# Designs tried in a protein design chat: VHH binders against Protein farnesyltransferase/geranylgeranyltransferase type-1 subunit alpha (RAM2). Part 2

Target 1, 316 residues: Protein farnesyltransferase/geranylgeranyltransferase type-1 subunit alpha (RAM2), of Saccharomyces cerevisiae (p29703)
Amino acid sequence: MEEYDYSDVKPLPIETDLQDELCRIMYTEDYKRLMGLARALISLNELSPRALQLTAEIIDVAPAFYTIWNYRFNIVRHMMSESEDTVLYLNKELDWLDEVTLNNPKNYQIWSYRQSLLKLHPSPSFKRELPILKLMIDDDSKNYHVWSYRKWCCLFFSDFQHELAYASDLIETDIYNNSAWTHRMFYWVNAKDVISKVELADELQFIMDKIQLVPQNISPWTYLRGFQELFHDRLQWDSKVVDFATTFIGDVLSLPIGSPEDLPEIESSYALEFLAYHWGADPCTRDNAVKAYSLLAIKYDPIRKNLWHHKINNLN

## First folded at step 5 (VHH; framework vhh_7pa5_2)

Design s13 (from h4 with Y104W)
Fold by ESMFold2-Fast, scan of step 5:
Structure s13 (fold): chain B 316 residues (1-316), chain A 124 residues (1-124)
Amino acid sequence: as target 1 above (316 residues)
Amino acid sequence: QVQLVESGGGMVQPGGSLRLSCAASGFIFSIYAMSWVRRAPGKGPEWVSTISGSGGSTSYADSVKGRFTISRDNAKNTLYLQMNSLKPEDTALYYCARDLTTYWDSSGSEFDYWGQGTQVTVSS
């Protein structure tokens, strides 16, 4: 880091109340000094190189401090306008932010600031964002902030061309990764106004293949339901999908509802839930939905029995 | 501050060898693909070689394949190009570049940072 002189600036102390005085003595002297200098420079609206470095020092110790990120953004916007190469200046700022992000992967302010930098950038690049996104997902494949930021990038750049393949890769790595299945749905919702017959058939086959590998995995069943709803006009509850789901519940729908000990095991309670939802959407198949929800309540998902009873009541 | 500093250039006779180095600083070196790009006198830039962030994959221009080897040391933030069996046609200014190419993107390289270049001259 560069060493700057602050001898011309008097740090602004926090205002004194009895409880605030106690809190002040709990601060480190270094932290107190940095915060006092920041308050003074903010008060003066100073947008200088020394102010920029001060914000970096504060972010290193207090990355959740909202005010300092706002101040840094104002400094960057000002200094960028005076730079001979605005693109290079902002790319260097993003590289600084990459290191801060790696150290603080669940900090909201960091991802928000990153969005602000891309909006400020005269020629932002989605490709430039991908290495840090990949590193962070490789480290924690379910990090909500990373997935949310990637979705924001797709919308900001209007670029979805790699997202289906990316979601497929993450699902191949971990079939239980609900974040990857959610991202795959994000693709269909946002990237496609019209789905071709080939795309529709390929996607249904992908889903069914993944369900067949692990029938008691909730993620692809939730995804299948969402996909059917998204393309309702095209699929209209495709009979192949209903028939496929039925293969995972044996003959339980034809058996009388008795004691749970007398009912057979099934390959997927999620298949039964999927079918119950499907039948519940149509008054003509209400009896099938009631039976399926009752079976879930009695044997296949008794932990959520109150939910299943509520579902039955809402069908009437 | 972001910097890419090339070194190791010089003059060699045809059939000779040189090892180029590129010292990187100011960004997380290990997560970015890195490339060597050269420019011969009076010609446009020619891509030479790329290495992935992990070093797990490499690619080469047909003109250098089998003669040049790209490598990296992520602990030292350094990129290398080992050049063997050098030809007069290899005479160029060689640049180290940060490559935004992703593992699923074959559409070509996009470079956002360039070094100053190091001169390689192959002549008898």
Scores: ipSAE 0.421, ipTM 0.754, lowest interface PAE 3.2, mean pLDDT 87

Design s15 (from h4 with Y103F)
Fold by ESMFold2-Fast, scan of step 5:
Structure s15 (fold): chain B 316 residues (1-316), chain A 124 residues (1-124)
Amino acid sequence: as target 1 above (316 residues)
Amino acid sequence: QVQLVESGGGMVQPGGSLRLSCAASGFIFSIYAMSWVRRAPGKGPEWVSTISGSGGSTSYADSVKGRFTISRDNAKNTLYLQMNSLKPEDTALYYCARDLTTFYDSSGSEFDYWGQGTQVTVSS
């Protein structure tokens, strides 16, 4: 880094109460001085290269210091407007932010700041965002902030063209990845105003193939129900889907309800739940729904028995 | 801060070989696809080759397939282009570029950083 002169600035002491929790990492006299300098420059509204450098030094040790991100944004907004090449200036800022993000993947301020930078950018690129998003999801597929930011990018750019393939790749990597299934649903809800019969048939086959691989995986069953509800007008799929789901529960609906020891094992409790939901939507099949929920309560998912009783009561 | 510096160009006879290098700094090299783009005197830029961030996927222009090989060393932040069976038509200034394309979309290249280029001259 470059060394800057601060002799013209009097550091403002840290006012302990609001910042004690955020500054506990910075106990040395040197760190207290950096924080004091930042407060002084903020109070002066100084938007300079030395102020930008100071914010970077503070973010390196205290990335959760909320005020410093707002200050850096003001500096960047000012400096980019004075730059010979605004695009290059903001691209360099994004490159700096990539490194900070890798070191702090669950910091909300970083992702919020990134959105602000794209809004400032005269020619923002979704393609520029994809490498860091892929790296972060590959490292931690459960990172809610990364998934939320990717969805924000799709909406901001009105670009969904690669999202279905990306969701498929992640599901191939880990079939239990609920975030990938949720993102796939996000695609169908937001990307398509008109959906072809071929697309719908291909998607249904994709879902059924994944269920067949791991029938006791909740994610594709939840996704299937959501997909069916999204395309309610295309009820011709209900029969095929119901028949498919029935293959995972054996003959339990034809057996008398008795003790749990007398009931057979089934391939998927989620199939039974899916069928109960489907049957519960039609008064003509209400008795099947009641029996399915009762079977879930007594044997196939007794941990959630209160949920199943609640669902039965809601059918009345 | 961000720099792409090409090297390894020079003069070679038809049928000869050259290996170009591009030293990258100022960004996380391993997460970006990288490309080689050339510009012959009096002609527009021609995309030559792209490599994914991991190095697992590569693509080549029809004019260089089978003759050129793109590779990278992420530990050294360096991109390479091995050029074999060189032709007079390969004479150009060769640029290293950071490539924003994804391998789901192989049709278009979008570059945000460029090197200064290294000259390759193939003469009899």
Scores: ipSAE 0.277, ipTM 0.678, lowest interface PAE 4.1, mean pLDDT 86

Design s16 (from h4 with Y103L)
Fold by ESMFold2-Fast, scan of step 5:
Structure s16 (fold): chain B 316 residues (1-316), chain A 124 residues (1-124)
Amino acid sequence: as target 1 above (316 residues)
Amino acid sequence: QVQLVESGGGMVQPGGSLRLSCAASGFIFSIYAMSWVRRAPGKGPEWVSTISGSGGSTSYADSVKGRFTISRDNAKNTLYLQMNSLKPEDTALYYCARDLTTLYDSSGSEFDYWGQGTQVTVSS
């Protein structure tokens, strides 16, 4: 590693608003030095190898410092234009960023900077992004930033070819992974201009099979409703879907509303909610919706009783 | 700085053995599949072997299967190729390469980093 000399640069005082915050942290002399040097080099608009190294040192201790990411981007853009191999230069910058990302998995600036690098890249590769995305998802399969960045990549590259299979694999690994179900929906919304009857039927079967495995899992029920709404003109609440959902609530709709202790267990409160929503869309089945929401309020989901009362009131 | 540096090449007689090493730096070595690719004099590049990031999966060209073994040490960021029962036809410049191939990609390998290569000469 290159070690750089800053003897020709006088550090500048820390910014006033940051100074108040830092006084409470008891920051090191090293941090004061780095920030002073950064302020000086920024004021000079220096776009040099030593400035690039300084930004890396600051990001290591203060990765949420927005200004330093903008400064690094300007340096990289300048140095890239002077490079004999722009592709290799930017790929090396992405590899540096992989290390930073691993150390800071929930930092917004890192993913934003990564998008900027790909936009700057003359020959960006989605395949190159996949290993770090896999590592991050393997470590935390519900990391919002990783999933959002993967979606951005799919749109940026106009490439969805592996996304349905990938979402399926993550759902097989953890059927409760709502991020995987959300990504599967992202595929249907963005990847298809026209969807065949076979694809629609296969997807409904996939959803029903997953619900059957774990009926008290909110994710596939939310997904089913979303899928139904997305393809309403093609699907239109097929009676087999309604009949399927009904298998998870037993005879509760035929029983009088008694005390909670007198009502039977059901396989899925989410099935009951799904059916209530369906029945609530038609004035002819409004009474069924009211009963379903009332049953949710008194026994099957009493924690959200105020939500169920609100939904009943909205039916009028 | 990102680097792939090969070593371990040399001259050996037919039937001999060599162990190639590739020292990687400047990226998260353990998450990338790595490959050995060779180029014989006057020939195009020939893929030799690939190992997954975890080391759990390996594949070999038919010409080297049973004679060569690919391995990696993720703690040392090093890729290896153990070459046994060497033949004159194995004479080539051997490169290590970072392989972007995934489980879902049947379109073929994409290599974005290459070492400078190490020469292997098998002659009597």
Scores: ipSAE 0.390, ipTM 0.737, lowest interface PAE 3.2, mean pLDDT 87

Design s17 (from h4 with D105E)
Fold by ESMFold2-Fast, scan of step 5:
Structure s17 (fold): chain B 316 residues (1-316), chain A 124 residues (1-124)
Amino acid sequence: as target 1 above (316 residues)
Amino acid sequence: QVQLVESGGGMVQPGGSLRLSCAASGFIFSIYAMSWVRRAPGKGPEWVSTISGSGGSTSYADSVKGRFTISRDNAKNTLYLQMNSLKPEDTALYYCARDLTTYYESSGSEFDYWGQGTQVTVSS
């Protein structure tokens, strides 16, 4: 543990601004002193080793302070230019940040700072980012900030080669993990300008297999609809996909719309919603869409009946 | 400060055993794959073995497979290499390295931190 001398610096009094109001709950004399010293060094534009350590101490107790992250970035950029090994300096900064990130997994500013460090790095490595990303997703598989940062890395490095396999692994671990399904869609949107017929058939089979395992899981149905829209215009929907979806709704479209007690059970309300959306795109099948949404409203998803009525009204 | 410090090298006769250790500090040891890489006199570096962050998967160079065992103690931030049935061709400086190899790959492809190395000499 380093102990720096601050005898040449007069701490600035703690004043009420938005960040100070949020942190006054901490009520420690040490915290007040650290914040006073930080304000003094910031006002002097001091970019020194003691200033760098001070920002680390403040981030340890108050990582949500936006100003302190900007100050640390300016110090790092300056110190990096004085370093004999810029790559090593920035790699050590990233290693420090890994520990801070583990203690604050939902802090947006930490991930934003990490992006800034990679942009500053002369030879950044996506492989170096993967261990912390894997640890964070293993701890909380639905952490939006971690998923967003991984997508940013894929775009920054122009590297998508392992993302489809990674999404598959997480879907195998938890078929309900909508973040994994969303990431799989991110791959198709960004990694592929052209899809082969084999890749298309394989992906549709993957989706249909997952739906068959859990027909009442919303995630793969939402994904299927998005995938169809991405690579098949709605007017060119594969009849096999539509036929597959109809296997989950029985013969409800051939039955009169009546009381809920007179209608059979179906395997998936999401299949019915998927088909209603498909049929709603074509005037020739609009009657099927109206009937499907009506069936959702009266029996298969009555909790959302107002949504289904709005969808019917918007079929123009 | 980031450090990788190797120890446990020495002189041993053919057929003997040695256990190398690498003490790591300054980063979250448990999330990174770690590797042993050796450099024999007059030769370039040769990858020896890799262990995943959790210790759940290991890989070995064909030249050491069945004789060497890589392991780690994440509570102590320490990497190990148990070397059995040592041969004269195992004579080298052995380096501990932080390995950026992902689980999609079977061998060390990118290293960003290296120790100073520990000398292993196998001779009669």
Scores: ipSAE 0.525, ipTM 0.800, lowest interface PAE 2.0, mean pLDDT 87

Design s18 (from h4 with S106E)
Fold by ESMFold2-Fast, scan of step 5:
Structure s18 (fold): chain B 316 residues (1-316), chain A 124 residues (1-124)
Amino acid sequence: as target 1 above (316 residues)
Amino acid sequence: QVQLVESGGGMVQPGGSLRLSCAASGFIFSIYAMSWVRRAPGKGPEWVSTISGSGGSTSYADSVKGRFTISRDNAKNTLYLQMNSLKPEDTALYYCARDLTTYYDESGSEFDYWGQGTQVTVSS
């Protein structure tokens, strides 16, 4: 690309407040020049190709600078309106943004700007967003910003059709990936007003299979509890879930509460916590909940004993 | 500037071979699936083959399966189509396209960038 000429523009000097000087913020000479030119073009309200390139140069150095993203958005909106192919213009802007995003995956302004571009786009495509999202999740499977943006896309496009399969794939790759379990819950909360008997049975089997593989993994137990709360009125699976969870705690509920040394090991402290929560919701089983929380405090999770005492105090 | 530039077309006898290339620029080539789509005179576009961004997955139309091989060189931002055992019915303008299909979709369902095409003519 040809370098643009700024000879007709006098850069406005960086006007640091006393606070900025006290913070001892040092700027490069290149950054000072770019910022001066940006301030001048912004003051002139210039929406031009050279201004667009200038914003890209500043974003390379200071991607967290909100003002430059707002200015770039105004330039893009203007240039797009004069383009013969607005779809192609905005798709090229998204292609530029992909590079910037890869270099700055935890930058709020970048993800916010991407949302603004999709809202501006006359024919936005969720499928066009997926390659960059996949690359970034493959690189960092727990990146909050990437997961939040994917959820925003699902809501913006009203499209959840592949999200359950995608969550399953990531859970199969890493069963401890709490972000994937959280996204799977996002699907049930937002994509389904009702659940069929087949979907309910299939989902419970999926959860139980994953718990069986690693019983001391907190993520699927937290997920099971959330799923149960979402569909708690379905009598048929409540007893199966309780019976399943009980297989991981042996006979500890029938044993007297004594010294920790007298209590056996269990396959999952999270199973015991799950059961305590479930029993705590029903007055008829509150005694079981109290015993389960007491066992967690005494032996199976003593580090959090104050939490368990708090749970007991809130039952009656 | 986004560009897809095809090359390697030409005239060949039935049973012959050709290797098509597509040079891509202006986007992150390695993250997008890429496809070959052909159009014979007077016909609509026919999807030929897709390759995933990593190159780990490929798919082919039944009409070309076993004869054509799609591949890519992400370091060179280049897509290839090796065409063997060419038939007269393979005569078409061949387009390189950026493919937005995901792992969960049928291949070749949505494209957003297209090249200009390269002509392949199979005749005696």
Scores: ipSAE 0.508, ipTM 0.797, lowest interface PAE 2.2, mean pLDDT 87

Design s19 (from h4 with S107E)
Fold by ESMFold2-Fast, scan of step 5:
Structure s19 (fold): chain B 316 residues (1-316), chain A 124 residues (1-124)
Amino acid sequence: as target 1 above (316 residues)
Amino acid sequence: QVQLVESGGGMVQPGGSLRLSCAASGFIFSIYAMSWVRRAPGKGPEWVSTISGSGGSTSYADSVKGRFTISRDNAKNTLYLQMNSLKPEDTALYYCARDLTTYYDSEGSEFDYWGQGTQVTVSS
């Protein structure tokens, strides 16, 4: 129990019952008015300029209210169909939405509504989407909604031409930005059915260079494993990757397993984890996988020792 | 409501100067590149200049390099074109336009909004 001095506090009088008090606390008088008007216009199915303005006022104070977004979409669809210039009408709606989006960057309904507008648009432009996406990523480079919407745009427009360069730029800015690494993987999964020898060599060099800069960064190691799994039919590539990874663990696989004090330091525990996963996929290299996971449990990642024991028990 | 309103045109003698302004409203001005495009009577549109959203990058048509300067005031939502050493060939209707060009796309400008234009006449 905490002791407080309340001798200077004059309580605010409760003038109504609990129901009225709850309404006063949870909603402002302006919000009650706006919601009352919205319910009335929705019940009348009114698709008018004044109804459009009302939805904007409500979205300004309650952007998570999904019903108002649906109502606004119905109004926009109706007004657009009566417009002499549908393209201009929808572009102006997107301009309004840009400001709403900047004020509410983590609101799901806003991004969903934006997708609906692009689907409705007779001539949608990916270029029109890029300025706001850039601004929002510059403000918060890990915003899930912004990254998800950019991926949706790439798929909707079937346009991936700038995505690899964009991911590279953000990784150069922050090598630990897992959202950028995830987006780079999205490119390979969705934009490429077949990888050329030049693309494969260039991508491996990019990954290896980034790992070499910060060997104890989990993101490029997770990415390397995913990239290897995506293009697993390239045996020559697999050997090069394994050889590269072994440069970060010294001779620990050749040494007897002893106490933690007897084992040397290694440049990357993630390299050892990567190798353990690789060796664990083949019964012929099971012993190497067991040793690698054991070394992780004993010295290189003891906090996750139960995970490493579980990995060993699940080997064929 | 999106609006682009140009002003500052007029008649000027060769070698003279004019400063064009474009007042923008109804969108987030600072995130969009902006351009000036001109049209002489009976000719197609000619791109003049572009400025990035931040104002950090500018580009100019070869015919105006060294004579014209594009600038913007994002606090006032206003685009400018300072025109010096004007020539009779600069006589045209000047439009400001919202430019969708990105740093990764060098294929040229894509415009989605245009002003009504302001007339510049260079004659002796």
Scores: ipSAE 0.403, ipTM 0.747, lowest interface PAE 3.1, mean pLDDT 86

Design s20 (from h4 with S107T)
Fold by ESMFold2-Fast, scan of step 5:
Structure s20 (fold): chain B 316 residues (1-316), chain A 124 residues (1-124)
Amino acid sequence: as target 1 above (316 residues)
Amino acid sequence: QVQLVESGGGMVQPGGSLRLSCAASGFIFSIYAMSWVRRAPGKGPEWVSTISGSGGSTSYADSVKGRFTISRDNAKNTLYLQMNSLKPEDTALYYCARDLTTYYDSTGSEFDYWGQGTQVTVSS
């Protein structure tokens, strides 16, 4: 980094949360000086190259300091407007931010700042965002901030064309990855007004294949119900889907409800929950829903018995 | 400071070989696809080859398949193009470029950074 002269600036004293016990161990004379200089430059509203470098130095040691991100954004907006090449200027800022983001993947301010930069950019590129998003999901596949930012990018760019394949790849890597299943649903909700017959058949087959591999995985069952609700006019609780779900509960619905020890094991409690929800939507099958929820409360998911009792009470 | 600096060009006779290098700095090299693009005198830019960030996948223009090999060393932030069986038609200024192409998008190249280029001349 370049060394800038600050002899014309008097550091302002640190008066806030940065002096608490958790942060004091990190204080050097340099850090204390940098924070004082930042407070002084902020009070003067100085939007200069030395101020930009100062914000980078502070972000390196205190990336959760909200005020410094706002200050840096104001400096970047000003300097960009005076740049000969605004696209190149903002692309370099995004490259700097990539390094900061890798070091601080769960910092909300970094992702918020990234959105602000893309909104400011005269020709932002979704393709430019994908490499770092892939790297960070590969490192932590359940990182809420990365998934939320990817969804924001899809909406901002109105581009969903690769999202279904990406979600499929992540589900193949980890079938329990609820974030990938949630993202797949995000695709159907936002990318498609109308689903083709081929797309519908392919998607149902994908879901059923994943359920068949791990029947006691909640994620694809939750997804199946959501998909069914989203395209209810096309599926209307298709008998093939209901029949498929029934294969995971055996003959449990034909047996009398009594002692839990007298009831057989089933391959999926989530299949029983799925069927209970289906039967609960139609007055003609309400008795089946009541029995299914009762079986969940008594044997197949007793930890959530209060939920199942509430479901029964809400059926009429 | 973002930079792409090409080297390794020169004059060579038809049938000869050259290895081009591109030194990258100022961004996370390993996560971006990288490409070689050439411009012959009086012609527009022609895409030559692309390599994925990991180096796991490569693609080539039909005119260079079987003769050129693209590779990268992510530890050294360096991109390479090994050029064999060179033809007069390969005479051009060769640029390395950061490529925003993804695995799912096999069509269309989008480049946001370019080097200054290195000259390759194939003549007798």
Scores: ipSAE 0.486, ipTM 0.780, lowest interface PAE 2.4, mean pLDDT 88

Design s21 (from h4 with S109P)
Fold by ESMFold2-Fast, scan of step 5:
Structure s21 (fold): chain B 316 residues (1-316), chain A 124 residues (1-124)
Amino acid sequence: as target 1 above (316 residues)
Amino acid sequence: QVQLVESGGGMVQPGGSLRLSCAASGFIFSIYAMSWVRRAPGKGPEWVSTISGSGGSTSYADSVKGRFTISRDNAKNTLYLQMNSLKPEDTALYYCARDLTTYYDSSGPEFDYWGQGTQVTVSS
């Protein structure tokens, strides 16, 4: 490996009045030298190959240091303009970033920098982003930063064509993966201006099938409520959805409200919550909503009894 | 930094065998599909074979199916092409290429990195 020469540069000392205790304990002699050189090169506005290499060394040690990412971006933008092949140059930078990302998957700076690189790229490719996104999701299927970046890519490229299938695959792998359900909702909100009744009916069937597999899974119930709110006026499916939800609560609504030990078990407290919310929207079914919330408070979700009482009070 | 370096080419008689290697560096080799593409003098590029990132799936051009075997060693960041029953028609520069095609993309193959190529000459 070839080492760069810094004999013409005097390192600038780091200010010790920084309030960050974590940053202070990272100050070794090597780190102080690297930071001193970086401060000197930044002050000179040097946009050179040695400066690029120095930023990589600092990022290995302090990837959360905002200033170094901004400096690297300026260097890359400059080096790119001098390159014979701008696409190849930026693709190499993205490949370097992939390796850095593996060690720091929850670092905001890394994902922000990646967005900046795609905006700079003359012919950015969503396909180029997919392998690293898959690797990161395979490692941590609920990583907020990875999911947020994928959503940003869909919007940036105006490309949603594979997102429904992708969400389906992840839900098939782990039905409890709320990130996958959230991404599926992102598709319906953003992907199309016009949605056919067939597409909506197919989606409702998908939701109901997944609920049937695990009735006490909160994710598809939350999703169903959101989906119904988004498309209710177009679909007119109230009786079908209500009948379906009712299959998970037995005859609990027809029984008198007594002590908790006298009430039967139900397949899903989320079904009862869904029905309470649905009935609460219509004055004609308000009594049903009150009973459902009362049952949640008394037996099926007593930890949140104050929430259920608040819901009842807001119906009046 | 990013490099794909092919080796293992040479001159062989018809019916002979060669094993090509491609040493990859500067990217996460294991997550990308890799392909072999060849170019005969005066002709356009011809796709030969692809292997998925995990090595779990492979595909071959009809002209080489049954004779060539693609494989990879992700621990060594190396792609291979075992070429058996070589024909004069297999004479070409062989390139390894990083393949951006994914399960969800029906747009066809797209390559963003290419090696320098290694020459294979099949002649009597």
Scores: ipSAE 0.404, ipTM 0.736, lowest interface PAE 2.8, mean pLDDT 87

